# Ledger of designs, part 10: VH-VL binders against Protein-tyrosine-phosphatase MKP1 (MKP1)

Target 1, 143 residues: Protein-tyrosine-phosphatase MKP1 (MKP1), of Arabidopsis thaliana (Mouse-ear cress) (q9c5s1r149to291)
Amino acid sequence: ECSKVADHIYVGGDAVAKDKSILKNNGITHILNCVGFICPEYFKSDFCYRSLWLQDSPSEDITSILYDVFDYFEDVREQSGRIFVHCCQGVSRSTSLVIAYLMWREGQSFDDAFQYVKSARGIADPNMGFACQLLQCQKRVHA

## First folded at step 24 (VH-VL)

Design j1 (from c3 with light chain S28D S30T)
Fold by ESMFold2, last read:
Structure j1 (fold): chain C 143 residues (1-143), chain A 121 residues (1-121), chain B 107 residues (1-107)
Amino acid sequence: as target 1 above (143 residues)
Amino acid sequence: EVQLVESGGGLVQPGRSLRLSCTASGFTFSGSWMDWVRQAPGKGLEWVAEIRNKKEYYYTWYADSVKGRFTISRDDSKSIVYLQMNSLRTEDTALYYCARLFYHEWYMDVWGKGTTVTVSS
Amino acid sequence: DIQMTQSPSSVSASVGDRVTITCRASQDVTSYLNWYQQKPGKAPKLLIYYASNLQSGVPSRFSGSGSGTDFTLTISSLQPEDFASYFCQQGYSTPLTFGGGTKVEME
């Protein structure tokens, strides 16, 4: 389940994060590990890793890190790289960051960005707290 | 002209140390990953070490045959990559190449001419 | 470590011949397989990357194919400057490893 969401962005869960062949077949150069306290950097010598420490909880604050994540996604795009963004199941944490990026980069509403991601990855389902946070910061990321 | 020039090779006794240098020009050195590859006389190529750029925290990786004895480092202000070789063994005798590594497909597209290291008593 | 096995070890050929060199990986390396040419006394020169992509400035008579474990380098019509040794290298896993080489020499 390595889902291509954009030309430089792929999303999935731990099962894909553990499978070097899937990652290499998709031309992945960078890996954003949203769950550093759960998943190690499985192939640190073979990819460029960044780790975040997000819980899949409505109380987890993701808005404080969004611009750092946007900078990283843009850095990968500018290097013509491909980033694999993952959490445990590729449902909430990784998906929420990608939705936020599309809102910022493409000027999409939360609903439009979410539907775009969901069309590429049908199990995409940000938890209610993440969804509310992205709706509440929509004007800020569109500014 | 994109160029890599190695220096610092020579004849040394086993157990001694030597430092190789590789001077880069004609490209953005600070954004590049750099590798050392060696070729023993009449033999094939052996990857030795790699150092990533600053964005990748200057992470280093080594072949098992040299781990603990060799240290790769770089000076971005001078566009130089180094290979510090300690506790040299006769098996380290080789022509040492500096190479630019492209990390998308993990190939080396620019190579230096090499510098010869001979370890004998 | 991923072992790379090349065959043949050497080939005698004439100008104009079609030359095929094979490389086998001990594990699946997907398409992360690169080819280099090395002339006597010179550093290796990249020819093909990612199994089949021609490096800039490399003549179109060179081509690569394969994926997984089995790869080939083909020279469609050998030229005098092509007498050299050829090496494959996997880029799938660190440590990077090279094949033992294939020497293409004049018949």
Scores: ipSAE 0.730, ipTM 0.899, lowest interface PAE 1.3, mean pLDDT 93
Fold by ESMFold2 at other seeds, last read:
Structure j1 (fold): chain C 143 residues (1-143), chain A 121 residues (1-121), chain B 107 residues (1-107)
Amino acid sequence: as target 1 above (143 residues)
Amino acid sequence: EVQLVESGGGLVQPGRSLRLSCTASGFTFSGSWMDWVRQAPGKGLEWVAEIRNKKEYYYTWYADSVKGRFTISRDDSKSIVYLQMNSLRTEDTALYYCARLFYHEWYMDVWGKGTTVTVSS
Amino acid sequence: DIQMTQSPSSVSASVGDRVTITCRASQDVTSYLNWYQQKPGKAPKLLIYYASNLQSGVPSRFSGSGSGTDFTLTISSLQPEDFASYFCQQGYSTPLTFGGGTKVEME
């Protein structure tokens, strides 16, 4: 399922990432692949790709890359593009990055941003480490 | 006053090389994706090559018919797109257009007038 | 590669006529289908993008419809400046491919 979270942000898993018709029907222009070791850039000639190399592990540090991800989401928004953010299942890694972005962009608490993403994608469920990291960095991303 | 002006076409023998240039004006060239499209006499349009902008690392893509023989490149400081055509064949004979591509819907909204390449003995 | 088939290859018509041109893709291209007009000795000019969106500065007598594999360009009331060739182009997958064209001629 390709879940629309914001005007320029869509979230899903590998099943959507490898389905060009779904991506094109949603007007996707950019793809952020959170799992570059696992999923290839399936349609590199037809979209703008960026890959990250995240494990779905509580010990994976996502805070170090957040502002690079925010800059990329803003670049896509300023170009009037639509970015599809995915991991394997669209549950933890991809949703965590989108939650963090909403915290930063909209000034939302972790809880409010998580509920917002979960209302658009019911299976959204950051692992405990990602959730803790986003709670701990909440003040920093709001600054 | 958005313009694309191609140059560098001519008559060449098979196996030789040519370099086409396309000079852009009236728009932000460095942010645009640029394509070459050709039209053989009395024939339809054939997409040839594409070069993306700097944000997309200047990635290039080619039609199978020219892959390995043609190279697209750009100079953003001069607002020029190039097409280096090596090992030319008679089937490369065409009017060559450069065009600005809009990648959201993959259409070409600005075209040059074209430059003619004739490959014959 | 996606093959684009246009029909008819030519149309004889008079000013005021309704002209319909069809384009068929060899596989589903969703709505990524664009239409161009080309007059002799001139470069193509974009008319319609994304199946049905009218490009800025294009007269409202031009319209596009369709999705998937079957698409139509319609000129509701042909004007003298509309005698030209028309091409469809899919934007779904690289390589980008064009239809063979339809020449609209004065009867």
Scores: ipSAE 0.750, ipTM 0.904, lowest interface PAE 1.3, mean pLDDT 93
Fold by ESMFold2, last read:
Structure j1 (fold): chain C 143 residues (1-143), chain A 121 residues (1-121), chain B 107 residues (1-107)
Amino acid sequence: as target 1 above (143 residues)
Amino acid sequence: EVQLVESGGGLVQPGRSLRLSCTASGFTFSGSWMDWVRQAPGKGLEWVAEIRNKKEYYYTWYADSVKGRFTISRDDSKSIVYLQMNSLRTEDTALYYCARLFYHEWYMDVWGKGTTVTVSS
Amino acid sequence: DIQMTQSPSSVSASVGDRVTITCRASQDVTSYLNWYQQKPGKAPKLLIYYASNLQSGVPSRFSGSGSGTDFTLTISSLQPEDFASYFCQQGYSTPLTFGGGTKVEME
């Protein structure tokens, strides 16, 4: 399922990532592939791709890449594009990046951003490590 | 005024080379994707090649009919896109258009007037 | 490659007529279908993008409709400046492909 979280941000898993019709029907222009070692860039000539290589592990450090991801989301927004952010199932990795972005852009607490994303995508469930990292960086993201 | 002006066309023998140029003005060239499209005499339009902007690493894509023979490139400092055409064949005879591509809906909103390439013995 | 079949190849019409041109894709292109006008000796001009959106500066007598595989360009009341060739183009997959064109001629 392709879940719309913001005007320019959509979230999902590999099943959507490999279905060009779903991506095109949602007006997707950019794809952020969080799992570059697992999923290829399925339609490189038809979309703008960026890949990350994140594991769904509590020890994976996502805070070091957050501002690069925020810059990319803002670049897409400024171009009036739509970005599809995915991992394997669209549960933890992709969801965590979008939660962090909402915290930064909208000034939301982790809990409020998580609830917002979960209302748009019910299976959203960042792993414990990602959740802890986002809580710990909340004051820096809001500064 | 937004404009694209092609040049470099001409009459050439099969197997020879030509380089087309397209000069852009009136818009931010460095942020745009640029395409070449050709139209053979009395025929329809055929997409030839595309070059993306710097944010997209200047990636290039080609129609199968020209892969390995044609090379698209750009010089952002001069606002010029090029098409290097090697090993030309009679089937490459066409009016060659330069176009600005808008990648959201994949349409070409600005076209040049074209430059004619004739490949004949 | 996605084949675009355009019909009719030509039509004779008079000023004031309603003209309808169709375009069929060999596979689902969603709404990624664009329409261009081309007059003799001139570059193509974008009319309609994303199946139904009118490009700025294009008269409202032009409209587009359809999705999936079947698309239509309509000129509600033909004007003298509308005698030209019209092309559809799919933007769903690279390579981008065009229909064969429809020439709208004076009767």
Scores: ipSAE 0.729, ipTM 0.896, lowest interface PAE 1.3, mean pLDDT 93
Fold by ESMFold2, look of step 24:
Formats: structure tokens, C-alpha cells, sequence
Structure j1 (fold): chain C 143 residues (1-143), chain A 121 residues (1-121), chain B 107 residues (1-107)
């Protein structure tokens, strides 16, 4: 399922990532592939791709890349683009980055941002390591 | 005034090379994607090549009919896009247009007047 | 590659006529279909993008419709400056491809 979380942000898994018709029908211009060593850039000539190499592990450090991801989301928003953020299942890695962005952009707590994302995508469920990292860095991720 | 001006066309023998230039003005060239489209005499339009901007790593894409023979490139400091055409064939004879591509809906909103390439023995 | 088939190849029409041009894609292109006008000796000019959006400065007598594989360009009341060739172009997949064109001629 392709879940719209914000005007410019859509979230999903590999099933949507490999379905060009769904991506095009949602007006997707950019794709952030969180799992570059697992999922290929399926339609490289038809979208703007950026790949990250995140493992779905409690020991994976996502905080080191957050401001680069925020800058990318802002670049897409400023260009009036639509970005599809995905991992394998659209549950942990992709949703964690979007939750972090909402914390930064909107000044939301982790809990508020998580519930907002979960209302748009009910299966959103960051792993405990990602959740702990975002809770620990709430003060650092200000706009 | 957004403008694209092509140059470098001419008459050339098969097997030879030619380089086209397209000079842009009136817009931020470095942020734009640029395409070449050709039109053989009395025929329809054929997309030839595309080069993306720096944020998109200057990725290039080519029509199968020119892949391996043509190279698109750009110089952002001069606001110029190039088409290097090697191993030219008579089938490459056409009016070559430079166009600005808008990548959201994949349309070409600005076209040059074109430059003619004639490949004849 | 996505093949684009236009019909008719030519139309003889008079000023004031309603002109309809169709474009069929060989596969689903969603709404990624654009229309261009080309007058003799001139470069193409964008008319319609994303199936139905009118480009800035294009008269409202031009309209586009359709999605998927079947698309239509309509000129509601033909004007003297509308005698030209018209091309569709799909933007769904690279390589971008154009229809063969429709020439609108004066009777």
C-alpha cells in the first residue's frame, strides 16, 4: 500500500516500490530507497532516486544521517515534488525516517509524530533501537 | 525571455563525427534537465537523449537508435548542453532540437529552433 | 518501448469546426500524456500536459482528456492559427515517445 503521510511524503514497501503504475498515479517524482543493498532502483530512468544502506537492526545508527535526510525531504518539498520513502515492508526503516522528519519539521514529540504516521499507515512500527534513538534525540531534532 | 539556441549542424559524410551545442539563457540552467529531440525531413519527432542536473549526478539516457554513438554532456558554467555524434549514418539526418524537460510531468516546455544535420555520401 | 498511435493522420476542416484528435498508447501510461502543436518550419509548442492541464498562454478552446491508453485532444472552435500538426508524447517511461502526428489542414 502506498500511504500518504504529508503533502510531499509517501511511504510503502518493496511491493509499491516495484509498481510503476502506483508510483506514477500518486505523482511520485523522487524515491528514497532505505535498503539499497537489498532493493534495486527499479525505475532509475523514470524517477529521481537516492539510496541509503540501513539494516533493520537495533544497533543501526540512524541519527548520523538524519539531517541529510531532512535536507533531502526539504529539497523535494521546495521543488513541489513528491517523495516515496520505502524499505522492504514499509514498517520500520522508512517510517522511522519520516517520524524523525515530523519531529524536526513540526516540533512534535516522538509519540505525537509516531501516532501521526501510524494514523496514515497503520503498520508503522519502528524497531526498538530506532524508537530509542529518536526518543533520545528529541531535543537535537529541532527545526 | 527563456531561450535555447542550437548550433553546430551541417553536412557530413557517413562514419564521421559532429558536435552540436545548445546555449541557454533566461533561466537557471544548472537546475534544469535537458533533452535532444530530432525530426527527420517530413517525419515525426524522435527523442534522442537526456542529461539531468548536478543534483541528479548528471545521469544520461539515450534512445536505442543512438546508444553507443552519441554522447550528451553539459557545461553549467557556460549554460551549454552538447550532443557529440559519432559514427554518423544517413538515418541520423534530421533537424535537431534542444529542449528543457520538466521532470514532474515529463514534458518539454521550451524548445530551440533546431540545427540541421545532413549525413550524405 | 511504448508506441503511440495517432488518428487521424490528417483532418480537413474549416474555421469554426470542432476538431478531435486521438492518441493510443501501446500500454498504460496513466495520465502521463502531453500534446504539442507544430506549425510548418517551427519547433513544437507544448499545449497540454498530464493529459488535461492547459499550458500557460494556450487558448481555452484547446482541451485534453483521457487516461490509461486512450487520449483525446479537442479544439472546440477551430481558428485560422490552429492549422498545424499535433503530436502526443508519453512521459510514463523512458525512452519518451511521440505519436506520428495529425495534420489539421484548411478545406
Amino acid sequence: as target 1 above (143 residues)
Amino acid sequence: EVQLVESGGGLVQPGRSLRLSCTASGFTFSGSWMDWVRQAPGKGLEWVAEIRNKKEYYYTWYADSVKGRFTISRDDSKSIVYLQMNSLRTEDTALYYCARLFYHEWYMDVWGKGTTVTVSS
Amino acid sequence: DIQMTQSPSSVSASVGDRVTITCRASQDVTSYLNWYQQKPGKAPKLLIYYASNLQSGVPSRFSGSGSGTDFTLTISSLQPEDFASYFCQQGYSTPLTFGGGTKVEME
Scores: ipSAE 0.729, ipTM 0.895, lowest interface PAE 1.3, mean pLDDT 92
Fold by ESMFold2 at other seeds, fold request of step 25:
Structure j1 (fold): chain C 143 residues (1-143), chain A 121 residues (1-121), chain B 107 residues (1-107)
Amino acid sequence: as target 1 above (143 residues)
Amino acid sequence: EVQLVESGGGLVQPGRSLRLSCTASGFTFSGSWMDWVRQAPGKGLEWVAEIRNKKEYYYTWYADSVKGRFTISRDDSKSIVYLQMNSLRTEDTALYYCARLFYHEWYMDVWGKGTTVTVSS
Amino acid sequence: DIQMTQSPSSVSASVGDRVTITCRASQDVTSYLNWYQQKPGKAPKLLIYYASNLQSGVPSRFSGSGSGTDFTLTISSLQPEDFASYFCQQGYSTPLTFGGGTKVEME
C-alpha cells in the first residue's frame, strides 16, 4: 500500500517500491530507500534515489542521520516533488523517519506525530529503540 | 530569450569522433537536466542521452544504441552541455537536438534547432 | 523499451477542420504522455504534457486526452499556423520514446 502522509511524503514497503505503475500514478519523483542492504534501486533511471542502510533493530542509531533526512525532505518539498520513503514492510524504519520529520517541522510531540502517521498508515509501528530515540531527541527536533 | 544553440556537427567518416556542444541562455542552466535527442533523415525521434544536475550527482543515462560510444557531459560555469561521439557509425547520421528536461512529467520544454551529423565513407 | 505507435502518419485537412491524432503505447504509461509540434525548419515545441495539460502560451483549440495506452491530440478548429508535424512522447520509462509523427498538411 502506498500511504500518503503529507503532500510531498508517501510511505510504503518493498512491494510498492517494486511497482513503477503505483509510484508513477502517485506522482512520485524521489525515492528514499531505507534498506540499501536488501532492496536495490529498482528504477534508478526513472526516479531520484537516495539509499540508507538501516536495520530494524532497537540498537540502530537513527538520530545521527535525522537532519540529513530533514534537509532532503525539505529539498523535495521546495522542488514540488513527491518522495516515497520505504523499508521492507513500511512499518518501522520508514515511518520513524517520517514521524521525526513531523516532530521537527510541525512542532509535534512524538505521540502526536505518531498518531498522525498511524492515521495515514495503520501498520506504522516504530521499534522500541526508534521510539525511545525520538522521545529522547524531542526537544532538539522541535522548532 | 530562453534558448539552446547546438554546434559541432559535420561530415565525418565511420570510426571517427565528433564533439557536439549546446550553449544555453536565458535560464538557470546549473539547476536543469539536459538531454540529447536525434532524428535520422526520414525517421522518427530517438532519445540519446541525459545528464542530471549537480544535486543529482551529474548522473548520466544513455540509449542502448550509443552506450559505450557516446559521453554526455556539462560545464555549468559556461552553461554548456556536450556530447562526445566516438566510434561513429553510418546509423548515427542525424540531426542532433539539445533539450531541457523537466523531471516531474519527463517532458522537454526547450529545444535547440539542432546540428547535423553525417557519417559516411 | 516502450514502443509508441502514432496514427495517422499524415492528415490532409482544411482550415476549420477538427483534427484528431492518436498515439498508442505498447505498455501502460499512466498519464506520462507528452505532445510536441514541429514546423518545417523550426525547433520542436511542447504543446501538451501529462496527457492533457496545455503548456503556457498554447491555444485552447489544442487538447489532449487519454491514459494508460491510448491517447489523442485534438485540434478543434484548424488554423493556418497549425499545418505542421506532431509527435507524442512517453515519459513513463527511460529510454524516453517518441511516436513516428503525424504531418498535418493542407488539402
Scores: ipSAE 0.723, ipTM 0.889, lowest interface PAE 1.3, mean pLDDT 92

Design j1 (from c3 with light chain S28D S30T)
Fold by ESMFold2, fold request of step 25:
Structure j1 (fold): chain C 143 residues (1-143), chain A 121 residues (1-121), chain B 107 residues (1-107)
Amino acid sequence: as target 1 above (143 residues)
Amino acid sequence: EVQLVESGGGLVQPGRSLRLSCTASGFTFSGSWMDWVRQAPGKGLEWVAEIRNKKEYYYTWYADSVKGRFTISRDDSKSIVYLQMNSLRTEDTALYYCARLFYHEWYMDVWGKGTTVTVSS
Amino acid sequence: DIQMTQSPSSVSASVGDRVTITCRASQDVTSYLNWYQQKPGKAPKLLIYYASNLQSGVPSRFSGSGSGTDFTLTISSLQPEDFASYFCQQGYSTPLTFGGGTKVEME
């Protein structure tokens, strides 16, 4: 399932990431691959790719890359593009980055941003460490 | 006025080289993706090469028929796209168009008038 | 590589006729199918993108339809300036590929 979270942001897992038809039917122009070590850039000639190398581990530090990710999401929005953000299952890593973006861009609390993402993608479930990091960074993450 | 103007075509012998230029005006060239498309006499269109913008690391892609022989490049400061054509063959004879590619729907909305390349004896 | 098969290769028609041109892709291209017009000695001109969207400045007598593998360009009432060649192009997968063209000519 390719879950639309915002006009320019879609979320999913590896199953969608390797299905060009689903990506093209949703008008995807950019792909943020959160798991570059695990998943290749399946269609490099047909989309704009950027890869990150995140583990789904409570000890993985996502806060250090957040503003680079926000800049990329804004760049896609300014180009009127559509970005597909994925990890393996589209549950923790990809959804955590999108939650953080909503906190920053919309001024939402972690809980409100999480519920917003979960309403679009019911299986969204950031791991405990990511949730803690975003709660702790709530004072820092604002537009 | 949005415009693309190709130059550098001519008559060359097989095995020789030629460099095509495409000068852009009237739009933000540095943010655009640029393609070369060719049309052999009395034939259809064949996509040849593409170069992305700086944000996309100037990635290049080529048709299999020209891969290893042709090189696309760009100079954003001059708003010029180049096509370096090495080891030319008679089947490369065509009218070569420069085109602006819109990557959302992958269409070419601006085309130049073309420059003719003839490869023969 | 995705092959684009266009038919008919030519159409003889009169001003006022409805003209239908078809394009078939060798695999599913979703809606990533564009249509161009080319007059003799001129560069191609974009008519329709993403199967059905008219490019700015294109007359409303042109329309496109289809998805997947089968696509249609329709000229509802042919005008004298519409005698030209028409070709489709898939934008689903690199390398981008074009149909062989359809020449619309005066009978």
Scores: ipSAE 0.733, ipTM 0.893, lowest interface PAE 1.2, mean pLDDT 92
Fold by ESMFold2, fold request of step 25:
Structure j1 (fold): chain C 143 residues (1-143), chain A 121 residues (1-121), chain B 107 residues (1-107)
Amino acid sequence: as target 1 above (143 residues)
Amino acid sequence: EVQLVESGGGLVQPGRSLRLSCTASGFTFSGSWMDWVRQAPGKGLEWVAEIRNKKEYYYTWYADSVKGRFTISRDDSKSIVYLQMNSLRTEDTALYYCARLFYHEWYMDVWGKGTTVTVSS
Amino acid sequence: DIQMTQSPSSVSASVGDRVTITCRASQDVTSYLNWYQQKPGKAPKLLIYYASNLQSGVPSRFSGSGSGTDFTLTISSLQPEDFASYFCQQGYSTPLTFGGGTKVEME
């Protein structure tokens, strides 16, 4: 399912990522593919793509890429675009990046940002490592 | 005034080359995506090629009818988009338009007046 | 490639007439359908984008409707400056493709 989390941010899994009609009906202009080794850029000529190479593992370091992701989300917002952020199921990797963005942009705690994303996408469930990393970087993200 | 002006058209024999130029003014050219569209005499419009901006790595796309023969390029410092047309064929005979593409809804909101390319023996 | 079929190919009409032009896509293009006007010897001019949105400076007598595969451009009361050719263009998938056009001419 394609879940709208913010005016410019949508989240989902591979099923939506490969369905051009759903993407176009939601006005998607940009796609952030969190799983570049697994999912291809299905419609490269029809959208603006950026790929990341994240595993859904507690040992995967997401904090090192957060500001690059924030810059990209802000670039899309400045262009009045809509970004679809996906991994395989749209549960952990993609939602973790969106949670981090809300923490940074809105100054929300991890828990408040997580609850906000979960209200828009009920299956959102960052793995324990991602959750721990976001809690630990909260001061840096808010600074 | 937002404007696109094409040049470089002419009469050439099959197998020869031409380079079309399109000069942009009145808008931030470097942030725009640019397309070429052609119209054969008395016929409809055919999309030819597209070049994206720097944020999109200057990616290029071509219609199958011209792929491998035509090359779109741009010079952001001069606000010019080019169409290098090699191995021209009689079916390439057309009025060639330069257009600014808006990628949200994929429409062309600014068009040049076109430059005529005639390919004949 | 997505084929765009326009009908009719021409319309003879008088000032004040309601003119309706249709466009059919060979596959679902959602609402990614744009309309252009072209006068002889002139560049195309965008009228409608995303099926129904009027481009800035386009008179309100022009309207667009439709979704999926079937789309309509309507001129509610034809004016002398509206005698021109009209064509649709899908923006759903590259390559972008255009309808064959509809010439609106004076009776």
Scores: ipSAE 0.740, ipTM 0.901, lowest interface PAE 1.3, mean pLDDT 93

